# VHH binders against o75319, part 156

Target 1, 181 residues: o75319
Amino acid sequence: GNHIPERWKDYLPVGQRMPGTRFIAFKVPLQKSFEKKLAPEECFSPLDLFNKIREQNEELGLIIDLTYTQRYYKPEDLPETVPYLKIFTVGHQVPDDETIFKFKHAVNGFLKENKDNDKLIGVHCTHGLNRTGYLICRYLIDVEGVRPDDAIELFNRCRGHCLERQNYIEDLQNGPIRKNW
Key: E = the ipSAE of ESMFold2; O = the ipSAE of OpenDDE; V2 = 0.75 times the mean of E and O plus 0.25 times the DockQ between their complexes.

## First folded at step 10 (VHH)

Design ia13 (framework vhh_4orz_3; at its last look DockQ between E and O 0.84; V2 from the best seeds 0.68)
Fold by OpenDDE, look of step 10:
Structure ia13 (fold): chain B 181 residues (1-181), chain A 120 residues (1-120)
Amino acid sequence: as target 1 above (181 residues)
Amino acid sequence: EVQLVESGGGLVQAGGSLRLFCAASGFTFSDYAMAWLRQAPGKRREWVALITSGGYTSYADSVKDRFTISRDNAKNTVSLQMNSLKPEDTAIYFCARYSDEDLGYPFDYWGQGTQVTVSS
């Protein structure tokens, strides 16, 4: 069947806006078919995502989905008013330069088109942690000039969970800068 | 019950080509990305190629530009075209379902595998 990812329940559904940025990270919302395997309080649907964002007095302007699958939810489950961007990102390994470029391009495009508002860029992978954290931090480091350790600390604090993959951390701390455009 | 059945393996000379096939059943095929894995003697199993339901592909560096993964959602099949084969490509090749598991092993089902042997 359509199994719930390991430890998915253990992670906060939605992080906090990263101060000084338009980023917010969350774990993957799950479509209705997963609810039968969850306690009511464990459920986190696309609808729940938006409710939780509103509870923070924020508004999503873009969702970037980094998962390499389509089994979790459908773009049709999201409001039509919020753009949805899929960047298929393989887990466990450091994203390649093309993936990094796609992410940066999407973020920069959003910021250019949304200068007149304060809508957020919502980013998620499966747990909204490793792939999500890496790409957000990579952006902050490469584009915003943030120190790697500061970027990682900021993400971890706001997400409520720490980036845990050593290869990601190592690449952020010591890896080369990637092109921005 | 999820089932994945590989075919198409065999013996081939270096520089040659093979095409592997996988027949999937027991789940909604179009909901899942699919993969080919391989395991050489004495080595760990490694992923070779991935393909999303919509046809987006990813390859391991070792096989990039030589191998091509494809799928047919209407037939519930995945294929791996292997060109310019090298002796180091010798392995058992497995068709696998990619679950996008981030913390655990990201492949939750795979077949019995098909032997590919590339001679010098």
Scores: ipSAE 0.654, ipTM 0.846, lowest interface PAE 0.8, mean pLDDT 95
Fold by ESMFold2, look of step 10:
Structure ia13 (fold): chain B 181 residues (1-181), chain A 120 residues (1-120)
Amino acid sequence: as target 1 above (181 residues)
Amino acid sequence: EVQLVESGGGLVQAGGSLRLFCAASGFTFSDYAMAWLRQAPGKRREWVALITSGGYTSYADSVKDRFTISRDNAKNTVSLQMNSLKPEDTAIYFCARYSDEDLGYPFDYWGQGTQVTVSS
């Protein structure tokens, strides 16, 4: 349980709000038990997440956790006022239609329920990059009609790191639009 | 030392069933998602079933509705019930620990495997 994910230290903890959207992406925060393996400046806890969001003058209204594990932190480590949704997303493969549907459903539900505020949807996988970037971009492409290259560029710029998995990039650029059925 | 030991493989006729077992030791089993992988001759290892510590399951399309993964956190075991077996299911099956690693290989430990052979 206390092994730090490979290269996790190399990624910015929290990105920036993606302009024109309600999304912000971040790497997985790690509960206290991981901190024995980290220098103080390397720590990024659930509390640190919320502090960094507040420093950007933003507020989270939903956290979508895409990891296929429960070992990084517990939902109880989050403020009670912030809804938490786990969508177990198998890595290294383009997410299947069920996973894409769950993500779209959660985002659409959030936007409807939060139309009178400016709260953000926080999305993370392990590094807040590949699974996170894919699903955010898939939403922007399929639901908002954003061009694939524009969605990818926006995500990369606001996350501070580029999407890396070629099969995800290829599917976003050249794959089918997924209908919301 | 992390150890994963598979058993229950063997020869079975097409249409038959097998149940594979995995005994885990050397780590906090209930903290980790677990998987069954397989490697057919000349092919790369592929996952066929995943299960989280809380019991959520995922399956590869090729085995969906035929295979069932389960775990017993008190006994540190993972099982794979394999029904309606096809010759294409012939492979070495590995029990694996899932690391959920995005950048590197997502399975950080696996056993020596158990052979499953499905005859026509």
Scores: ipSAE 0.600, ipTM 0.842, lowest interface PAE 1.9, mean pLDDT 92
ESMFold2 (binder alone), look of step 10: mean pLDDT 84; pTM 0.839

Design ia14 (framework vhh_4orz_3; at its last look DockQ between E and O 0.87; V2 from the best seeds 0.73)
Fold by OpenDDE, look of step 11:
Structure ia14 (fold): chain B 181 residues (1-181), chain A 120 residues (1-120)
Amino acid sequence: as target 1 above (181 residues)
Amino acid sequence: EVQLVESGGGLVQAGGSLRLFCAASGFTFSDYAMAWLRQAPGKRREWVALITSGGYTTYADSVKDRFTISRDNAKNTVSLQMNSLKPEDTAIYFCARYSDEDLGYPFDYWGQGTQVTVSS
C-alpha cells in the first residue's frame, strides 16, 4: 500500500498566506487510500485542503505541485476550477535552473492573468517545507528583490515551520541569483 | 511484498554499453517513480537516474547524456541503458522505488543489485 511520508503528520497541513505575496504553502494532501493508515484527525485530503483555505477566508487560484511522484493524489481529486501545475522537483538537492525557471514562469503567468483577483498560489511538496520554501524564497529574492533572510523568515513564519535543509538555506543566502528569463 | 529484481549486469570495456533491467512486483507500479542507484566500493550509494510514472526523467550529472532510464508500466519494468561507460561507473546497480520522502531516504525499496564492472 501507499506509505505515509516520514514525519508528514508532524507538520501543519496548511500555512498562512505570506503577507505581501500571493503564496501559501501546505503539505501534500493525501488521497483516500492513505486514510486507513491515519487517525481521523490526521487526515488531510485534497478536499480538506480547500476547506482549510476557505477557513482562512482565502481562495486558491493555482496549485503548484513540486513532488517527484504521483502517488499522493490525482489532479482529478481537485476542483476543476483550480488549475494544477506539476513541476517535478527532486528532493534533497537545490533545484536546478530549469526547475527554478519553470516555477518563476508559472508564478509570473498566474500573476499576469489574475491581476483582477486575490486568489492564492498554493505550493506544496511532500511537507510543503524545503522544496516549497526554497522555490518561493528564490522567487522573492530573484524577482521581487527581497533580502534572503527576510524571505526565509517570512516563509518560515507563515508556514509555521522552518526550512530544514542547510543546502537550501545556504543557496538562498549566498548563492547566485538565477536568471528570470 | 514489494520485490525488485535487477538483471543485465556484467563486465564491459570502457566505452562500451550495457542495459540493465528491473522487474517490479508487489505494488501498483504505475503509482511510483522508479530509480537506479549505484554503489561503488568504498563509496556511498547514489542515485543516477529517476523516472516518474509518466516518463519524466532526471539524471545525475555524472551520467547525464550517457545513461537513459525508461520504464514499461504494462510490464512493471524499468531499464537503464548505459552508454559510453567509464571505469568510474563500476558499481553495484540497484533498482529502487522512489517514494519522494522529503526528510528521510527517498527510496523505500530496492533490489539485491547487479554488478557492473567497466574495465580500462
Scores: ipSAE 0.779, ipTM 0.890, lowest interface PAE 0.6, mean pLDDT 95
Fold by ESMFold2, look of step 11:
Structure ia14 (fold): chain B 181 residues (1-181), chain A 120 residues (1-120)
Amino acid sequence: as target 1 above (181 residues)
Amino acid sequence: EVQLVESGGGLVQAGGSLRLFCAASGFTFSDYAMAWLRQAPGKRREWVALITSGGYTTYADSVKDRFTISRDNAKNTVSLQMNSLKPEDTAIYFCARYSDEDLGYPFDYWGQGTQVTVSS
């Protein structure tokens, strides 16, 4: 399909590396077929993603795609051979336990295999904000023992936009610690 | 113009089965995840089943193991097999296109709906 996600243009394409972690968050890159609907400065393609990461003197070692769709780009459209993992995550509801466990396992596996380098885990949903922020924060809280408010603040600052979905924020702040196994 | 047309609704006794169908047109059907939503009397619309273009499925807890969503990309159709129906499943059922929006409503098109009534 052709439609630009609602308000997608209003969000910074790529955040900054979250200090003390291996995470960087971004909005979904859009394949070239979407560009006729965008001004040149609004474009954010798979190529643009990798250029922006390089501009930050960083390197991706894994992309985790949380979208519940396959229309935005194909992994084959990525300009570099980076491991890619799709975790279909239903939006607007707190991600289910299966999704959370898949995310934790993917991150833990990456950290083990990449302990001797400084490559980053890139995480995105459609806007790189709500589902992305929730799962990154859930990982930091449950696995790394970070206080909920500290995880949320770190994500918001480094993404450049605040988590918006109240049910996610409420679950992170007041919900139970999820089991890691 | 995107069009989604549901059919197959009707009256069924509790414990019975029903199969809903949705015909899609006006877009590249195989590019989109699709869903069935339902709206019970006096309640807000809720999704019950989702299916990606590649066939990955997700179900609401209330229908898991009783409902099966499927699609035929060659015919541009989505179906919902509903087994072990309960009176609580009584609703208007809508076929919907899933946009995966974070900020906007995640279903960007839906049909007129088809009534399912389950009685005991």
Scores: ipSAE 0.577, ipTM 0.827, lowest interface PAE 1.9, mean pLDDT 91
ESMFold2, look of step 10: ipSAE 0.555; ipTM 0.820
ESMFold2 (binder alone), look of step 10: mean pLDDT 83; pTM 0.837
OpenDDE, look of step 10: ipSAE 0.742; ipTM 0.881
ESMFold2 (binder alone), look of step 11: mean pLDDT 84; pTM 0.838

Design ia15 (framework vhh_4orz_3; at its last look DockQ between E and O 0.75; V2 from the best seeds 0.00; counts 0 for: pae E 4.6 > 2)
Fold by OpenDDE, look of step 10:
Structure ia15 (fold): chain B 181 residues (1-181), chain A 120 residues (1-120)
Amino acid sequence: as target 1 above (181 residues)
Amino acid sequence: EVQLVESGGGLVQAGGSLRLFCAASGFTFSDYAMAWLRQAPGKRREWVALITSGGYTQYADSVKDRFTISRDNAKNTVSLQMNSLKPEDTAIYFCARYSDEDLGYPFDYWGQGTQVTVSS
């Protein structure tokens, strides 16, 4: 059956908007088939995601899904009004330059097309922490010129959990700038 | 019950080619990325190639441009074309399901494996 990711329940379902950015991070919503393995208060569906975003008086304009699987939910589970972008990103390892470029391109494209609104870019992986945090921070560092430690601190604070993987942190702090275009 | 059954291994000379096959059952195949892993004697198991449901692929640096992973969702199969084989490629090769587990081991099921031996 569908396995609930390790420690998935331990993470806040949705973070806060990152001040000065259009980013919001969240853990992966789970389709209905996972609910039988969860207590009602532990459930976090695609519908729940949107409800929680609205509770924050925000609106999603784009969802970037970084998971390397399709077992968690289907794009059809999302409202058609919100674009869905899949960027298959392998866990545990630092994303490659192509993945980083895809992410930056998607973000920049969204910002160009959404200058007239304040809709958010929702980014998630499994826990909405490591892969998500890395790519958001990588964008802030490479494109926005943010200091690595400031980017990491901002993400951690807003997500409500700290980036955990040392290889990601090390690459953000000391790794080279990646090509933006 | 999840089952993965590998086939196609064997003995081959350096520079030769092999094609491995894996038959999957017991789960919604198209929901999962699949992988090939290998374990050489005295070494840790390592991933060799990954493929998403839609055919997006990723390879370990050691096998890039030599190996090609593919899948057939209609038949619930995944394959590994191995070209330009080297003695260093000698290992037991496993077909594995990639679960996208971020904190634990990202492969939750794999078969019994198939032996690949590359002679000098």
Scores: ipSAE 0.595, ipTM 0.817, lowest interface PAE 0.9, mean pLDDT 94
Fold by ESMFold2, look of step 10:
Structure ia15 (fold): chain B 181 residues (1-181), chain A 120 residues (1-120)
Amino acid sequence: as target 1 above (181 residues)
Amino acid sequence: EVQLVESGGGLVQAGGSLRLFCAASGFTFSDYAMAWLRQAPGKRREWVALITSGGYTQYADSVKDRFTISRDNAKNTVSLQMNSLKPEDTAIYFCARYSDEDLGYPFDYWGQGTQVTVSS
């Protein structure tokens, strides 16, 4: 149900813009119904997300939601002017090639349509860390040619938390560069 | 109380087919991704197939193109159609609810399981 995701309170709500990229990562915002289980300072709603982005003098142009559920918030809770895309991504395992392709396609499409502005792609899973970090880094490595260790360091620093899953880290560092199609 | 009840298991010859069913209750079924897991003798429980709340499906490599997961949100049921069964598919099959936790165990509830035995 409406239980707070495990360890969700332990993570910064929103990271910082990743320099040299159009990415910003955050943990899943929680709709109003969760707030009965949260202290006021722990709340992080869809509205709070946009306020925090605005406080950084940034603007979201796309939200990519990597979760497998609709229980955290509904797309209707977001401003209607911000595109929302859900890419269902299984946790704990390296995302399959189809999922990686969908993510790359969405990012490339955004960059094409937004080449004349500086809006950001917001990416989240439940905690905004492992699945989010993997796909952002996979994009930077495969599409932008960034060295694996540099991509990981940049993500960790800007998210404010390090990637934790060793199989993701190993795949980014030592796995094959994925065919983009 | 969350309750998941599997049925449809049994003994089947290699190359045969079987359809498993899962009846779900005690939660808002349409809010959750659902999965089938299996556990063969002496092995860890493994993920087999997953279906999102919106109906998108994903499969383990070992069962791709042979198994089909489906759901009926009106009846609160999840099904697994298993075709071209092999002896290595022999396992207890569990219907599971996906918790969508990145850092914790990804499945928070599963049923008692239903035995599938595939003879050569």
Scores: ipSAE 0.209, ipTM 0.582, lowest interface PAE 4.6, mean pLDDT 89
ESMFold2 (binder alone), look of step 10: mean pLDDT 84; pTM 0.849

Design ia16 (framework vhh_4orz_3; at its last look DockQ between E and O 0.92; V2 from the best seeds 0.00; counts 0 for: pae O 2.5 > 2)
Fold by OpenDDE, look of step 10:
Structure ia16 (fold): chain B 181 residues (1-181), chain A 120 residues (1-120)
Amino acid sequence: as target 1 above (181 residues)
Amino acid sequence: EVQLVESGGGLVQAGGSLRLFCAASGFTFSDYAMAWLRQAPGKRREWVALITSGGYTHYADSVKDRFTISRDNAKNTVSLQMNSLKPEDTAIYFCARYSDEDLGYPFDYWGQGTQVTVSS
C-alpha cells in the first residue's frame, strides 16, 4: 500500500535557499492518502510545501521531481502556476549522463526564462537529500565551477542534512565533469 | 493484497530469446514503477530492468541492449523481452514493485519468480 518511505519523518520538510543560487531542496510531499498514517505535525502535503516556502518569503518557480515513482503525489496536486518537471532518477546509483544532462538543461532553461524574477527551483527526491543533493551539486560543480567540497557543504548546510551516500560524494569529489550541452 | 505473478520462463539455448510476463493486482498499478529482478544460484538478487508508469526504462549494464522491459497499464502487466540470452542469464526472474526507497531496499513486493535456464 501507501507506506511512508523509510525515515521520511526524520528529515526536515523544506531546506533553505542555497545562497548565490535559485535552488531549494525539500523532501517529497505526500498526498492526502498518506495522512492517515501520520501524526498531524508529521504531515507534509503539496499545500504544506507552498506554505512553508512562503514562510521563508520565497516563491517557487519550478518543481523538479526526481523520484522514480508517482505514488507520492500527483502533478494535479500542485498549483498550475508552478511548472512541474519529472526527471525519473533511480536511487542508490549515481545518475547517468543523460539524467544529469536533463537536469542541467531544465535548470538552465528556467534561469534563462526567469531572469526578471527571483523565483526558486525546488528540487526533491524521496528525502530531498541524496539524489537531490547530487544533481544540485553536480550542476554547481560542472556549470558554475564551484569546488566540489564547497558545493557539498553548501547543500548540506542549507538542506539541514548531509548527503549520505558515499558513491555520490565520491563521484562529486573525484568524478569527471559531465557534458553541459 | 498486492500480488505479482510471473510467467514465461523456461529452457532456451544460448543466443535464444524468451519473453517473461507479470500480472499485477492489489494496488494502483499506474502509480508504481515496476522492475524485473533475478537471482542466480549462489548469487545475490539483482535488479535487471526498471520501467516507470510513463514508460521510461532503465537497465542493468549486464543486460543493456539485450533485454527490453515494457508495461501495459490497462492490463496491469509488465513484460521482459530477453534476446541474445547467455548462460550467465540463468536465474529465477522476479517481477517486483519499485517503491523508490532511497535508504532501504527499493523493492517492496515481488512474485514467486519464474525459472530461466540458458544452456550453452
Scores: ipSAE 0.067, ipTM 0.531, lowest interface PAE 2.5, mean pLDDT 93
Fold by ESMFold2, look of step 10:
Structure ia16 (fold): chain B 181 residues (1-181), chain A 120 residues (1-120)
Amino acid sequence: as target 1 above (181 residues)
Amino acid sequence: EVQLVESGGGLVQAGGSLRLFCAASGFTFSDYAMAWLRQAPGKRREWVALITSGGYTHYADSVKDRFTISRDNAKNTVSLQMNSLKPEDTAIYFCARYSDEDLGYPFDYWGQGTQVTVSS
């Protein structure tokens, strides 16, 4: 069965654009087969994602999917003009250096290719919170020199939910800067 | 009904090798990442190897470079090649399906396990 992720209904589908960055975070959109277990107002499909981004007067230029599974939706459910990148990110543990490098590489590549527009990088894991928040903050800290607490506060405010996993928070605040960009 | 059946466990000398197998049924195997977990006497169950549906792998530090997880999506199988075995690797090994839960337990199904005993 297509189990709805634990507490997925409790999270705002899409956050707000993070000022001073090109990031927007959201929870995983769920393909039509999951909707049998959802009330109409609880649905958040790939199409709903794009509609909500458009309602904010924004446009996605890249989706980075951090989930360690392909059960939630298929890339074919996305508009063909939006690049999609899967970075398999192990949950519950601080992402390894290879994963962090892949994320930084993808973001840096996007910024080069999109310097003449204002499109956003959409990032999600299952809830758009822990893995998503960690990698966005890790990028801001390591590449853009943002103070750890400022990066975390910005993410939390714009996502609309606080990053929850203590090992992620501890690593962002007190862990080493990764020079893998 | 999701079923995961492990096999290949046994007694092996330290420094030896063993290959575990897992047969999966009752779900779309190629949609899910899979794992090997282990539980040593008196310890909590821990994952040792993960493999994505597309074949990317991750390992616990304690087994890295000694264990190799692999899968065959056509046969719905997962295997774990264990080399350079140590007495500390003695445990019941479980094949598990990875649910990718952020906020819940990340494994939603596992088998009965197969015993691996590494003698000194």
Scores: ipSAE 0.476, ipTM 0.778, lowest interface PAE 2.2, mean pLDDT 91
ESMFold2 (binder alone), look of step 10: mean pLDDT 84; pTM 0.845

Design ia17 (framework vhh_4orz_3; at its last look DockQ between E and O 0.79; V2 from the best seeds 0.66)
Fold by ESMFold2, look of step 10:
Structure ia17 (fold): chain B 181 residues (1-181), chain A 120 residues (1-120)
Amino acid sequence: as target 1 above (181 residues)
Amino acid sequence: EVQLVESGGGLVQAGGSLRLFCAASGFTFSDYAMAWLRQAPGKRREWVALITSGGYTNYAKSVKDRFTISRDNAKNTVSLQMNSLKPEDTAIYFCARYSDEDLGYPFDYWGQGTQVTVSS
């Protein structure tokens, strides 16, 4: 079945643009087949995602999907004009160096190719919180030189929910700066 | 009803090889990532290998380059090829369905397990 992720309903669908960055975070959109299990106000489809971004007067230029599954929606459910990148990211553990490298490479590539516009990088995992927050913060710390606590605070405020997974928080605050590409 | 049935365990000498097999039923197998977990006596259960429906794989550091996970979506099967076995690989091995839950336990179904014992 099309099980709704645990407590997915309790999370804001889309956060706010993170000031000074090109990031916006959101929870995984769910394809129409999941909607039989949802009240109308609980629905958040790929179309709903783009409508909500437009309502913020923003535009997505890239979606980075961090889920370790393909069952929530299909890339075909997204507009052809928005590039989609899947980075399979194992949850519950600090992402490995290969995953961190792929994320950094994707972000740096986007920034080079989009230097003349203001489009955003949309990032999601299942809830748009732990894996998403970790990788965005890791980028800000390692590449932009942001202090760990400042990166975490910015993410939490703009997502509208706090990073929850303690091993991620500990790695961001106390772990080494990673310079891999 | 979801069913996962492991087989292929047994006693093997250190340095040897063994192949585990998992038959899955009761769900749309090709929609789910699958895993092998193991639990040694007196220790916590740990995942050792993951595979997405499309064939992307991840391994625990302790088994990388020695174990290979594979799947056959047409037959609803998952396999674990275990090479260069060591006594510390001794455990009950479970086939599991990966839910990708952030907040809950990430494995929502697993089988009864198959014993692997590595002597020497």
Scores: ipSAE 0.608, ipTM 0.842, lowest interface PAE 1.7, mean pLDDT 92
Fold by OpenDDE, look of step 10:
Structure ia17 (fold): chain B 181 residues (1-181), chain A 120 residues (1-120)
Amino acid sequence: as target 1 above (181 residues)
Amino acid sequence: EVQLVESGGGLVQAGGSLRLFCAASGFTFSDYAMAWLRQAPGKRREWVALITSGGYTNYAKSVKDRFTISRDNAKNTVSLQMNSLKPEDTAIYFCARYSDEDLGYPFDYWGQGTQVTVSS
């Protein structure tokens, strides 16, 4: 069957906007078929995502989906007004240079096209933590020149949960800068 | 019931080639990434190759440029073309469903496996 990811329920559904950035991280919303396995208060659908973003007086301008599957929800479950970008990203391992480049390119493209508004880039993987945190931090470090520890701290604080994978943390702190273009 | 059935294994000389096949059933095949895993004697099971529904691929460093994973969503099949085989590639090869589980084992189903033996 279509099982709930391990510990998915333990994570806040939506983080806070990262101050000084257009990023917001969230855990993966789940399509309706998962609801039968969840208590009502545990449910987090694509619709719920948008409601929670609005509750924060924010608006999504782009969703970047980093999951390596399509079992969680379909792009058709999202409003047509919000662009959806899939960047298949394998879990557990540090994203490769191509994945990092794709992410940076998407972010930079969005910022170029959205200079006249304050819409957010919503990024998620399964828990909206490890892959999500790494790529956001990698962007801040490589493109914005943010100190690695500051980037990690900012993400953790805003997401409400800390990056858990040491290989990601180590690469952010001590790994090489990746090509931006 | 989820079922994965591997085939195509066998004995081959070093430098040779094999093509493995997997038939999947019991779930929406196109919703899931698929993978090949292998387990050599006395070693832990390791992933070899991944492929998304749309054909995006990822390979373990040890098999990159030698192995090619592919899938046919219309037939619910996934294949592994193995070229330039080495004795170190000897293992039981498993077809697996990738569930994108981040905090646990990311493969939730796999078949009985097919033996691949590469002789020197």
Scores: ipSAE 0.617, ipTM 0.828, lowest interface PAE 0.8, mean pLDDT 95
ESMFold2 (binder alone), look of step 10: mean pLDDT 84; pTM 0.842

